# VH-VL binders against q86iv5, part 26

Target 1, 237 residues: q86iv5
Amino acid sequence: LDSCSICVDFVGNSLNDLLNIILNSGVIGTCGDLCSAVPGGQIVDTVCDLLCDYVGVDEFIKLISDVDPDPIYICEKISVCKTNDNAAASLDLVQINPQNGTVGGTFTLSIAYTVTNTIATGQLAFNIIDPTGNAFGDAVLLVQQSPEQYTQQFQFQATPSEQESFPNGLYTVQALVCEGSCGSPHPNTYTLANGTTTFTISGADSSSMSGAGSFSGSSQSTQTGAASGSGSGFALF
Below, E stands for the ipSAE of ESMFold2; O stands for the ipSAE of OpenDDE; V2 stands for 0.75 times the mean of E and O plus 0.25 times the DockQ between their complexes.

## First folded at step 8 (VH-VL; framework fv_rosmantuzumab)

Design w3 (at its last look DockQ between E and O 0.01; V2 from the best seeds 0.00; counts 0 for: pae E 10.5 > 2, placed apart)
Fold by ESMFold2, look of step 8:
Structure w3 (fold): chain C 237 residues (1-237), chain A 120 residues (1-120), chain B 111 residues (1-111)
Amino acid sequence: as target 1 above (237 residues)
Amino acid sequence: QVQLVQSGAEVKKPGASVKVSCKASGYTFTDYSIHWVRQAPGQGLEWIGYIWPRGGRTGYNQKFQNRVTMTRDTSTSTAYMELSRLRSEDTAVYYCARVPLYSSGWFDYWGQGTTLTVSS
Amino acid sequence: DIQMTQSPSSLSASVGDRVTITCKASQSVDYEGSSYMNWYQQKPGKAPKLLIYAASSLQSGVPSRFSGSGSGTDFTLTISPVQAEDFATYYCQQSYRYPYTFGAGTKLELK
């Protein structure tokens, strides 16, 4: 693990803990007041205190309390993650299988992309938009991804839950390759490529609202590299 | 070869202070934090705190919060732990150990230990 | 604080035996699929020595007869086969949350 990946993982996965600390504390006057309660040991302690010392406790709280929090941008602000304003990539394939499926069925999203100038810190992200406009998705962190061709697959089971009922109809898949966090308004952030595809769900006989959307990912490259869909972000744009 | 070499044994009276040194060699000092752990005679291990090498940031076990101070000197690759208002219960062997930065927090190398005896 | 309960407090074994030491944390020490549990060996008069980090990863230079397993709250150190040099005290340690805490130790003695 490199320091950039560790930082992004910390911020992305500790955000709820940090927000709860802020909400449950009357006055946060020092970095120590905020950072001392965050779980995760030395990694958490190092990143929390580094960011807090660098930007000041008020700005740190502002960054993590953003309505659209951005772990990559935060880690770039503390200089643990690098940027490349000239990053470049293209989408070669955005494909969902099956294109016609059923509630409870498993769908595989395949994304192939080519990097033509290194992605320093960025994302491969997707959203799936259901017929009513509700969206869910995920993202994979890309660190120092050299010019090469890459393939990533994601799977999900269309099991209804309170967050997503999987109604019958047309679903739209949006895929993005980005320098920085996809959809972020922050500096050093670029959408490098995007693509879409669609699929349909029919035959909603399931009455269960149990379960939740989850993703498993695998990656493979025609030449080198691999991205695994294991880092727990989600990318709702 | 990674080494952490600690200062020699100390005998102190209650109420005094002690400062233990830990000199590091064989690695890039600023890539690892230094933690301090003590062990009373016949007892287990107890974590005291750490110092982060680059900025000198510290974190202490609350048990010691108002009695311990940790510092470091990057030019000599040396960490220090000072414990004040000593009590007989502070009699122990004090170890320094390093932890890789950006890791899940294991002590991969330890100093030889410094014996502190606090007696009237 | 996270309490570490180590079992047994002592045990006797012969060279060639298989030994299992357990450690139970008062709460999970897992985060995002990683286990923040480490194991150390300490001989009398000596500093502890790292054996296993992240529950199951073997430290460089440590013989493969040492292995670690477990997740969540339940962790195991296994020594198989026990050698003469392995008679020592063993400690588990969590690094999930400050203050870092250790088990009380397991003394492995020659039978």
Scores: ipSAE 0.006, ipTM 0.488, lowest interface PAE 10.5, mean pLDDT 83
Fold by OpenDDE, look of step 8:
Structure w3 (fold): chain C 237 residues (1-237), chain A 120 residues (1-120), chain B 111 residues (1-111)
Amino acid sequence: as target 1 above (237 residues)
Amino acid sequence: QVQLVQSGAEVKKPGASVKVSCKASGYTFTDYSIHWVRQAPGQGLEWIGYIWPRGGRTGYNQKFQNRVTMTRDTSTSTAYMELSRLRSEDTAVYYCARVPLYSSGWFDYWGQGTTLTVSS
Amino acid sequence: DIQMTQSPSSLSASVGDRVTITCKASQSVDYEGSSYMNWYQQKPGKAPKLLIYAASSLQSGVPSRFSGSGSGTDFTLTISPVQAEDFATYYCQQSYRYPYTFGAGTKLELK
């Protein structure tokens, strides 16, 4: 795991905890004071200390306490994650298999994209919109992706639950490649590419309560690209 | 059924603060961002900002950057918008609306609106 | 900021008519073949309702008499045939760049 991924993961998962500590713990004099109070055990504490030490406790607190907290942005500001304002990419393929599936079935989303100028720190994001307009999605952190073609796969099972319904009909997939966090207003954030595809699901019981589709599928992201970064799906959102 | 239920009408004096709530139900709260839009009487729509549900990331219209704070409670599926240093020009109906994450950005469901009146 | 110029500000029509509302953006709101333009309907005392997203995609539950078209800077909402319940104010909105911005609105009135 690269330092950038570690940073984004830590900040993303601990942001609320850090804020709570800052707001409720009184005077924080050292990185140790702050980080020792973060839940998550020794590993989390160690990572916190390392990141805090890069900028000092005051600056770290300032960044965390920003009114617009963005893990990628924060990690960029502390120079753990890199930026590239000239990043460029295009989408080559957005595909769902099968194109016609059934409720309870497993679907594979394949996204192929070409980086033409290095993505320093960004995201591959997607959203699936069901026939009723409910949507679910995920994002993968991209770190130092050199110019080449990449492919990412996501899997989800269309199993209805109390929280998720898969109504019959036409589904829309929207995919995005971004430098920075997709949809973020922060500096060094750019949508590089977007694309859409559709697929159908059939066999849903007509008693389809408009359930909110949550992505409950174990996203096995297999990044087939030369870059060694095991893209652990970082849900920043 | 998807619902966004907002808190009741507010009457405030200039310089005061207001906090409006938006309780979401009928869908997975963490799969949508909440945006806030206001509408002055007889006027058009003005975008205020957004909050993301999981990390709490926000984005604000620069017009409000120093006066607006958006928060959320995932345990109660409730979003909040606080507007400080109120002015008469802040008199408006305030709406919350959901936007699918990672989408091109459309407001598919709206709250019923909260009327804010700022008067001396 | 991207300015949205909506026209006309108001129009009168009869039931059964074809109505066209135009929205012009100060810059292109297209990206990689998609247009980041949405249309809403608002009735008095009610929240806006989504009609069209991504310039031409019909929101679920919205009647097919509503359609959106356009690309780049020029977009159109068409209602045909107009029904009695369609008399309302319509807004275009760009989601291409923050801050999101709306047109000034078009009030559709019964002739």
Scores: ipSAE 0.017, ipTM 0.542, lowest interface PAE 6.6, mean pLDDT 86
ESMFold2 (binder alone), look of step 8: mean pLDDT 93; pTM 0.954

Design w4 (at its last look DockQ between E and O 0.28; V2 from the best seeds 0.00; counts 0 for: pae E 13.3 > 2)
Fold by OpenDDE, look of step 8:
Structure w4 (fold): chain C 237 residues (1-237), chain A 120 residues (1-120), chain B 111 residues (1-111)
Amino acid sequence: as target 1 above (237 residues)
Amino acid sequence: QVQLVQSGAEVKKPGASVKVSCKASGYTFTDYSIHWVRQAPGQGLEWIGYIWPYGGRTGYNQKFQNRVTMTRDTSTSTAYMELSRLRSEDTAVYYCARVPLYSSGWFDYWGQGTTLTVSS
Amino acid sequence: DIQMTQSPSSLSASVGDRVTITCKASQSVDYSGDSYMNWYQQKPGKAPKLLIYAASSLQSGVPSRFSGSGSGTDFTLTISPVQAEDFATYYCQQSYRYPRTFGAGTKLELK
């Protein structure tokens, strides 16, 4: 189990819960007081306890209560995730298939990039900007990526929802490789590479629901060269 | 084989204290928390609390707050539950159970139970 | 506290039957796409035995005739076909929040 990934996942998923507990609870004197109140079962409690005990309850609360809480930064701050200020990468390919699609269609985003200096903890992120300027996207956590070529694929269906509309027109895809969280103001965050591509959607139902859609796409990461360990992937589910 | 072996039956008077032990074997003690659950005669299951292997952090059901103390000895892989100021309503079978630290929180293995009888 | 309402309290069935037990939580026990509901079997004089975890995952060594389903607040344990050894009391349990809470139990009896 990659401790960094576990940390980032925990903080990302439990951040709001933790914040609510902090805000609604009186004096939190111990890590136990905080972590026992967090929903999400034993794994959440375990990670919370470990992290909180590592930094102390006061520092932990401070990190969570940041104006711009960043899960990666938090995990770096507590030394669970590593940093590399010399991380370097380049984008090799940003491609959408099909280039011309229809509303309701499935699109595949392929991103290829080359790491030239180890990414200690970072992200592969993308944003899709619709013709109206609305953007949605996703990111994949990168942990200890050695110098090598990598490829990631994302799939999304252009199905309108209350949260996402797919108007007809030209879409722009922005892809980013980052050390740290892409776009984060926190230390040890760098955009290493960026690239763009475009695609079109036609046949959109004119119902202009202007909603900032969360990307519900399934990401399949094919990491070429991920070495060894038959680590019995802790698949909780 | 995973085993949780609990101490024997106890008979106590009201106001007394009882300490039940749960000895774990067949697995890495520090990879699991120990939880305690009781069952009154003919009744359902009631969660009492938990203890973590590292640091000994505990969480208790508020119903038992200030009456229950959980401890562990990592060197002997043994967990303890002490219940004080016993009442007749505390008559029950007490179970220890393990919960994997990296799980959604299920009780996968249980002790055989310890019967506590509180009577005047 | 999350209350667990289990139904029915008792059920009679024959060997070979399909049995369904339901559990309703007073609030959602879903988190990050997972359901924090577990099912246990208890026989007289014995400790509970884990059957299902995470709403639908079968515990190792448990027969495939046991299955769990549901999400949010509504969950179901199904036994099909019922065997002679399945006559016992069944409990649902949420592991979403502390305190952990159990349903009142369902006693499955031979018809």
Scores: ipSAE 0.240, ipTM 0.687, lowest interface PAE 1.5, mean pLDDT 87
Fold by ESMFold2, look of step 8:
Structure w4 (fold): chain C 237 residues (1-237), chain A 120 residues (1-120), chain B 111 residues (1-111)
Amino acid sequence: as target 1 above (237 residues)
Amino acid sequence: QVQLVQSGAEVKKPGASVKVSCKASGYTFTDYSIHWVRQAPGQGLEWIGYIWPYGGRTGYNQKFQNRVTMTRDTSTSTAYMELSRLRSEDTAVYYCARVPLYSSGWFDYWGQGTTLTVSS
Amino acid sequence: DIQMTQSPSSLSASVGDRVTITCKASQSVDYSGDSYMNWYQQKPGKAPKLLIYAASSLQSGVPSRFSGSGSGTDFTLTISPVQAEDFATYYCQQSYRYPRTFGAGTKLELK
């Protein structure tokens, strides 16, 4: 593993712990007060200490406590993740199969993209917007993606739940390739390419709620490089 | 090549203090923490504390009751550990060891050790 | 503090034997899919030497006859086959939390 992926994974996974410590402690006057309480190993200590010493404890708390905290931005601020203001990419394919499906069915989203100038630290992200405007999706971290062509597939089962009922109608898929976090207003962030497609669901059933929105992904390259990263959470733009 | 070279053996009386040095070479000093570990004769290893040379942040084992102070000089790539109010129980070999930024907290390189003898 | 229980305290073996040393932590040392358990070899009069990091990863320059395994609270170091140069004391160490703690050591002796 590379240092940028480790930092982004740490911040993303430790965010709730850090927020809980900030809320419960009452007074945090030093980096030691905060960082010593975070569960984890040397990576926790190193990233926490480096960020605190570089930006100061008040700024570190501010970065973590942001209304929409951004692990990529945080790791760029401490110089563990690189930026490229000239990153460039295009989307070659955004397709979903089947285009006409049913509740309970499995849908496969295929995304192909070409990097034309290295993505230093960015995302491949998508949202699926149901007919009522409810959105769900995912994002994958891209680190040092060299100029090559890449592919990735995601699958989900349209199983109704409290969070997403999968109503009949037209669904919109939005896909983005970004330097930095997709949709973020933070510095060094760019939407490099975007694409959309649609699909329909027409066979809704009033069966029991069980679950929805599970995703899995794979990637490959037509050259020597392969996309690598970790998927995390619901991605709203 | 990474090296940690420690200062020489010390003999001290109870109540005195000792300052052990650890000079680093072969890597960027401020990108790695320096930890101190001791080993009493015939005993296992005991962690004392660390210093992160970037910013000078320290963390200490509570057992040392604020008797320990760790410092560094980034211009000479040297870490220091000072132990005060010495007792006979402080007789041990003292090691410095490096922890890389992206490691899971392993001590990848160790100094040769500094023998401290505390006796009347 | 995380207590590290290492067993056995000592072990006799012949060259060519398979040896297993265990280490049990008083709480899980896992974080984000990684195990923060490390193994060191120490010969008399020498500093410890890293063998295994992150439970199972072999340090550069360490022979492949050394291997580590385990997760959570239970970890093992395996030496197979034991060589003459392997007679030493072995320590486990957790790097999950401060203070960093070590097992009491296992002395591997020639039978």
Scores: ipSAE 0.006, ipTM 0.463, lowest interface PAE 13.3, mean pLDDT 82
ESMFold2 (binder alone), look of step 8: mean pLDDT 93; pTM 0.949

Design w5 (at its last look DockQ between E and O 0.32; V2 from the best seeds 0.00; counts 0 for: pae E 4.4 > 2)
Fold by ESMFold2, look of step 8:
Structure w5 (fold): chain C 237 residues (1-237), chain A 120 residues (1-120), chain B 111 residues (1-111)
Amino acid sequence: as target 1 above (237 residues)
Amino acid sequence: QVQLVQSGAEVKKPGASVKVSCKASGYTFTDYSIHWVRQAPGQGLEWIGYIWPSGGRTKYNQKFQNRVTMTRDTSTSTAYMELSRLRSEDTAVYYCARVPLYSSGWFDYWGQGTTLTVSS
Amino acid sequence: DIQMTQSPSSLSASVGDRVTITCKASQSVDYSGDSYMNWYQQKPGKAPKLLIYAASSLQSGVPSRFSGSGSGTDFTLTISPVQAEDFATYYCQQSYRYPYTFGAGTKLELK
């Protein structure tokens, strides 16, 4: 993995812990004081210490404590991730399979996109909007995506949960390709392309009680340097 | 080929101090933290703390923080643990063990142990 | 501090048996989809030896009859089939947060 991906993963996974340590600690004078308190084993401590030492503890705390902290933006501000204000891309395909399914079924979202000017640090992201207006989604980090054609697949199982019950009806899929974090107002952030598709869930009633959902993504390229993935979760934009 | 060789057994009186050494060989000393773990007779394992060899950064279990000092000498690839104000409950085998700095925190190689007996 | 509760404290088995040892953490030791739980074997007069790291990953040189499973707070070490050299004490250890803590140990004895 490259340093930009490592930075974004660390900040994304540790942001709340870092904020909690900063707010609750009486004295933070060194990167070691801050970073040794972060959970996640020796590797997280080491990555935190390296990034913090790179900019200095005072500047690192300032960036983490910003009113609207954003992992990609933070890593850009410390110059571990690059930006390209002229990044450009188009969406060639947004396709979901099956287009008609049931609760508990597995859906595969396929997105094809063409980069026409390098995406330095950005996202391929999607939202799925259920019939009631509730949205869920995910994103994958794009680092140094050179001009080329790319594909990504995301899978999810429509298992009811507290976050999403998967009611019967029409679902809308929105996909975005972005420089920077999709939907973010931060500098050096651009929506480069968007696309939509739809699918239905029919026949089965959804439960209002909890179940489990999961998402997975993969990058496919006919060229060297497949894109790095991001963690699971809900991506809204 | 990795080896951690510790100093020999010690017998001490209450109130004294002890300094245990751990000499590393067969690997790049500065790529691994050195942790210290003790085991009282017939008991389980208790983590004392660590030292990062390259910068000398330490972290101690709060239970020992005002009585333990960890140091290292990178020129001899040797880590040290000093425990002061000894009491009978400090009687234990003291181990050094290494942890890769870019790992989740497992002890992949251990020293042979140093037996400390504290008795009046 | 994260308390680690092992059970049973001792266990008798014959060569060829399947044994399981459990370890319960007082809080989750998962972070970013990984479990920060390790297992060690210790024989009398010897230092501990790493068996399993990250809940389920087998350390190099450890026989495949050892396996680990679990996530969150609940973890198991399985030995199947037990061999003569496996009679020892086993410890779980969390590496999620300092101070690192160990279970009290499970002594596996010949029946």
Scores: ipSAE 0.201, ipTM 0.628, lowest interface PAE 4.4, mean pLDDT 86
Fold by OpenDDE, look of step 8:
Structure w5 (fold): chain C 237 residues (1-237), chain A 120 residues (1-120), chain B 111 residues (1-111)
Amino acid sequence: as target 1 above (237 residues)
Amino acid sequence: QVQLVQSGAEVKKPGASVKVSCKASGYTFTDYSIHWVRQAPGQGLEWIGYIWPSGGRTKYNQKFQNRVTMTRDTSTSTAYMELSRLRSEDTAVYYCARVPLYSSGWFDYWGQGTTLTVSS
Amino acid sequence: DIQMTQSPSSLSASVGDRVTITCKASQSVDYSGDSYMNWYQQKPGKAPKLLIYAASSLQSGVPSRFSGSGSGTDFTLTISPVQAEDFATYYCQQSYRYPYTFGAGTKLELK
C-alpha cells in the first residue's frame, strides 16, 4: 500500500468528520483527542495519529480547516505525498462506448494518456456534462506515475435516480490529467492535459428530476501498478 | 513464539469487579494493540475494546463504556481488563488478542481465554 | 453498529466436500481499495484462530484449502476440500469500524 494513497483516502473520507470534531469540540490538545473521535476502525485511528503526529495537532487542524480543503494538497503539505512541478502528460484517447446509448444503458469511458515527466501526485478526472449543463464525474488518484502510457476505464449506468437524471440529448465528456487535484486552487496543482468527447442518450423519461448527480459509476481502475504481492502482512506504512 | 497468557478462571458475585491479565511474549509489545473479546456460553463473539500499549490509548465498546477499564504495563508486557458492576450476563470466556498496528485490524494471536462466572 | 449476517448457521459436510459460508455486512466494509473482513475458526474449548484477513489474504500457516472472497457487503469463506480437522465453528468479523462485530457463527459438522 502506498502511503500517499492512504493519506489521501483518509483525509478525503474523514474530512467532514474531522471538521465536525474540530468545530464541536472545545480545545483539542492532542492528536489523540482528535483522532480518537474520528469514526472508523484501527486504520482510521492509526493513519490519523501518524499524520497528525507528523505535523503536530495545531498544524493538522489548520490544514483540515482550510477554506477549500484538498486531500492531495494536505498530504503534500505533510510530506506524505510528493510533488513534481515539472510533471507532464498528454491525452491520447477519450472514448465513450457506446457513442449512442439509451437511458438505463451502461457506458464505458476509456481514457488513454502518456506521461512524459513523472506525475508525483495527481489525478485522472472526468466530467460528464448533460444537455442541461448538469455535470457529474469522478477522479482517480495518480501516485508516482513514471513516463509511460496509461489507460483507465470507467463505467457508469445511465439509470435515473433522485440524484441523477439522464435527459435525452448530447452529452459532453471532459477528461483531465493533473498534477495535484484537478481544479484545485492550491499550489503544486497543474492541468497537464485535457480532452473531450461526446455521446448521446435517447429514450429518457421526461419525468427525470434535474438533480446534481454524484457519479456512482464503479471505476474499475486497472492500474497496472505492480502490486508487489509480497506475501507480507497488510502493512500500511 | 508469540504467546498471550491470561490469568486464571474467576468466580464473582453480582456487583463485584474482576481484573483479567494478559501477558504477552515473543514479540515487541508496543507494536501491537491488545483487544478484548468475550464469548458467553454457547454464544458468539463480542468485542469489548482495545488498548494501545504505546501511549495507552483505549477504545471501548459503548456497551461497556462505564464498566470497563483497560490498562497495560509495558515493563512486564501485560495488558489488563477490569470489568466492574458485574452481572450474570457477564458470565463468559474473556479473550485477549493482539492486532498489528497499521493493519486492517485482524486478531492474529489470541490468549487461551479466562472464564468468568458471575453467580449469586 | 455494523451488523454481520452469517449463513448458514450450521451445515453438514463430508470429508472432501466443498463448503461455502457467507457473511453479509449491513454496510460496506471497504476502505481504500481493501475489504476489512476477517474469518476465524474456533474449536470447542479453544480460542478463535485467524484464517483469512482483508477478505482474501490467507494467514500464515493456514492451509490453502481455505480461501476468502468478496467485497463491499458480501463475503465468502470457502473450504475445499474439507478435512476432518475442519469441523468447527467459523466466524466472520468486520474491522472497518468500531465496535468491531462478528457474525453469529457457522457450525460445520460431519455428515
Scores: ipSAE 0.600, ipTM 0.831, lowest interface PAE 0.9, mean pLDDT 90
ESMFold2 (binder alone), look of step 8: mean pLDDT 93; pTM 0.954

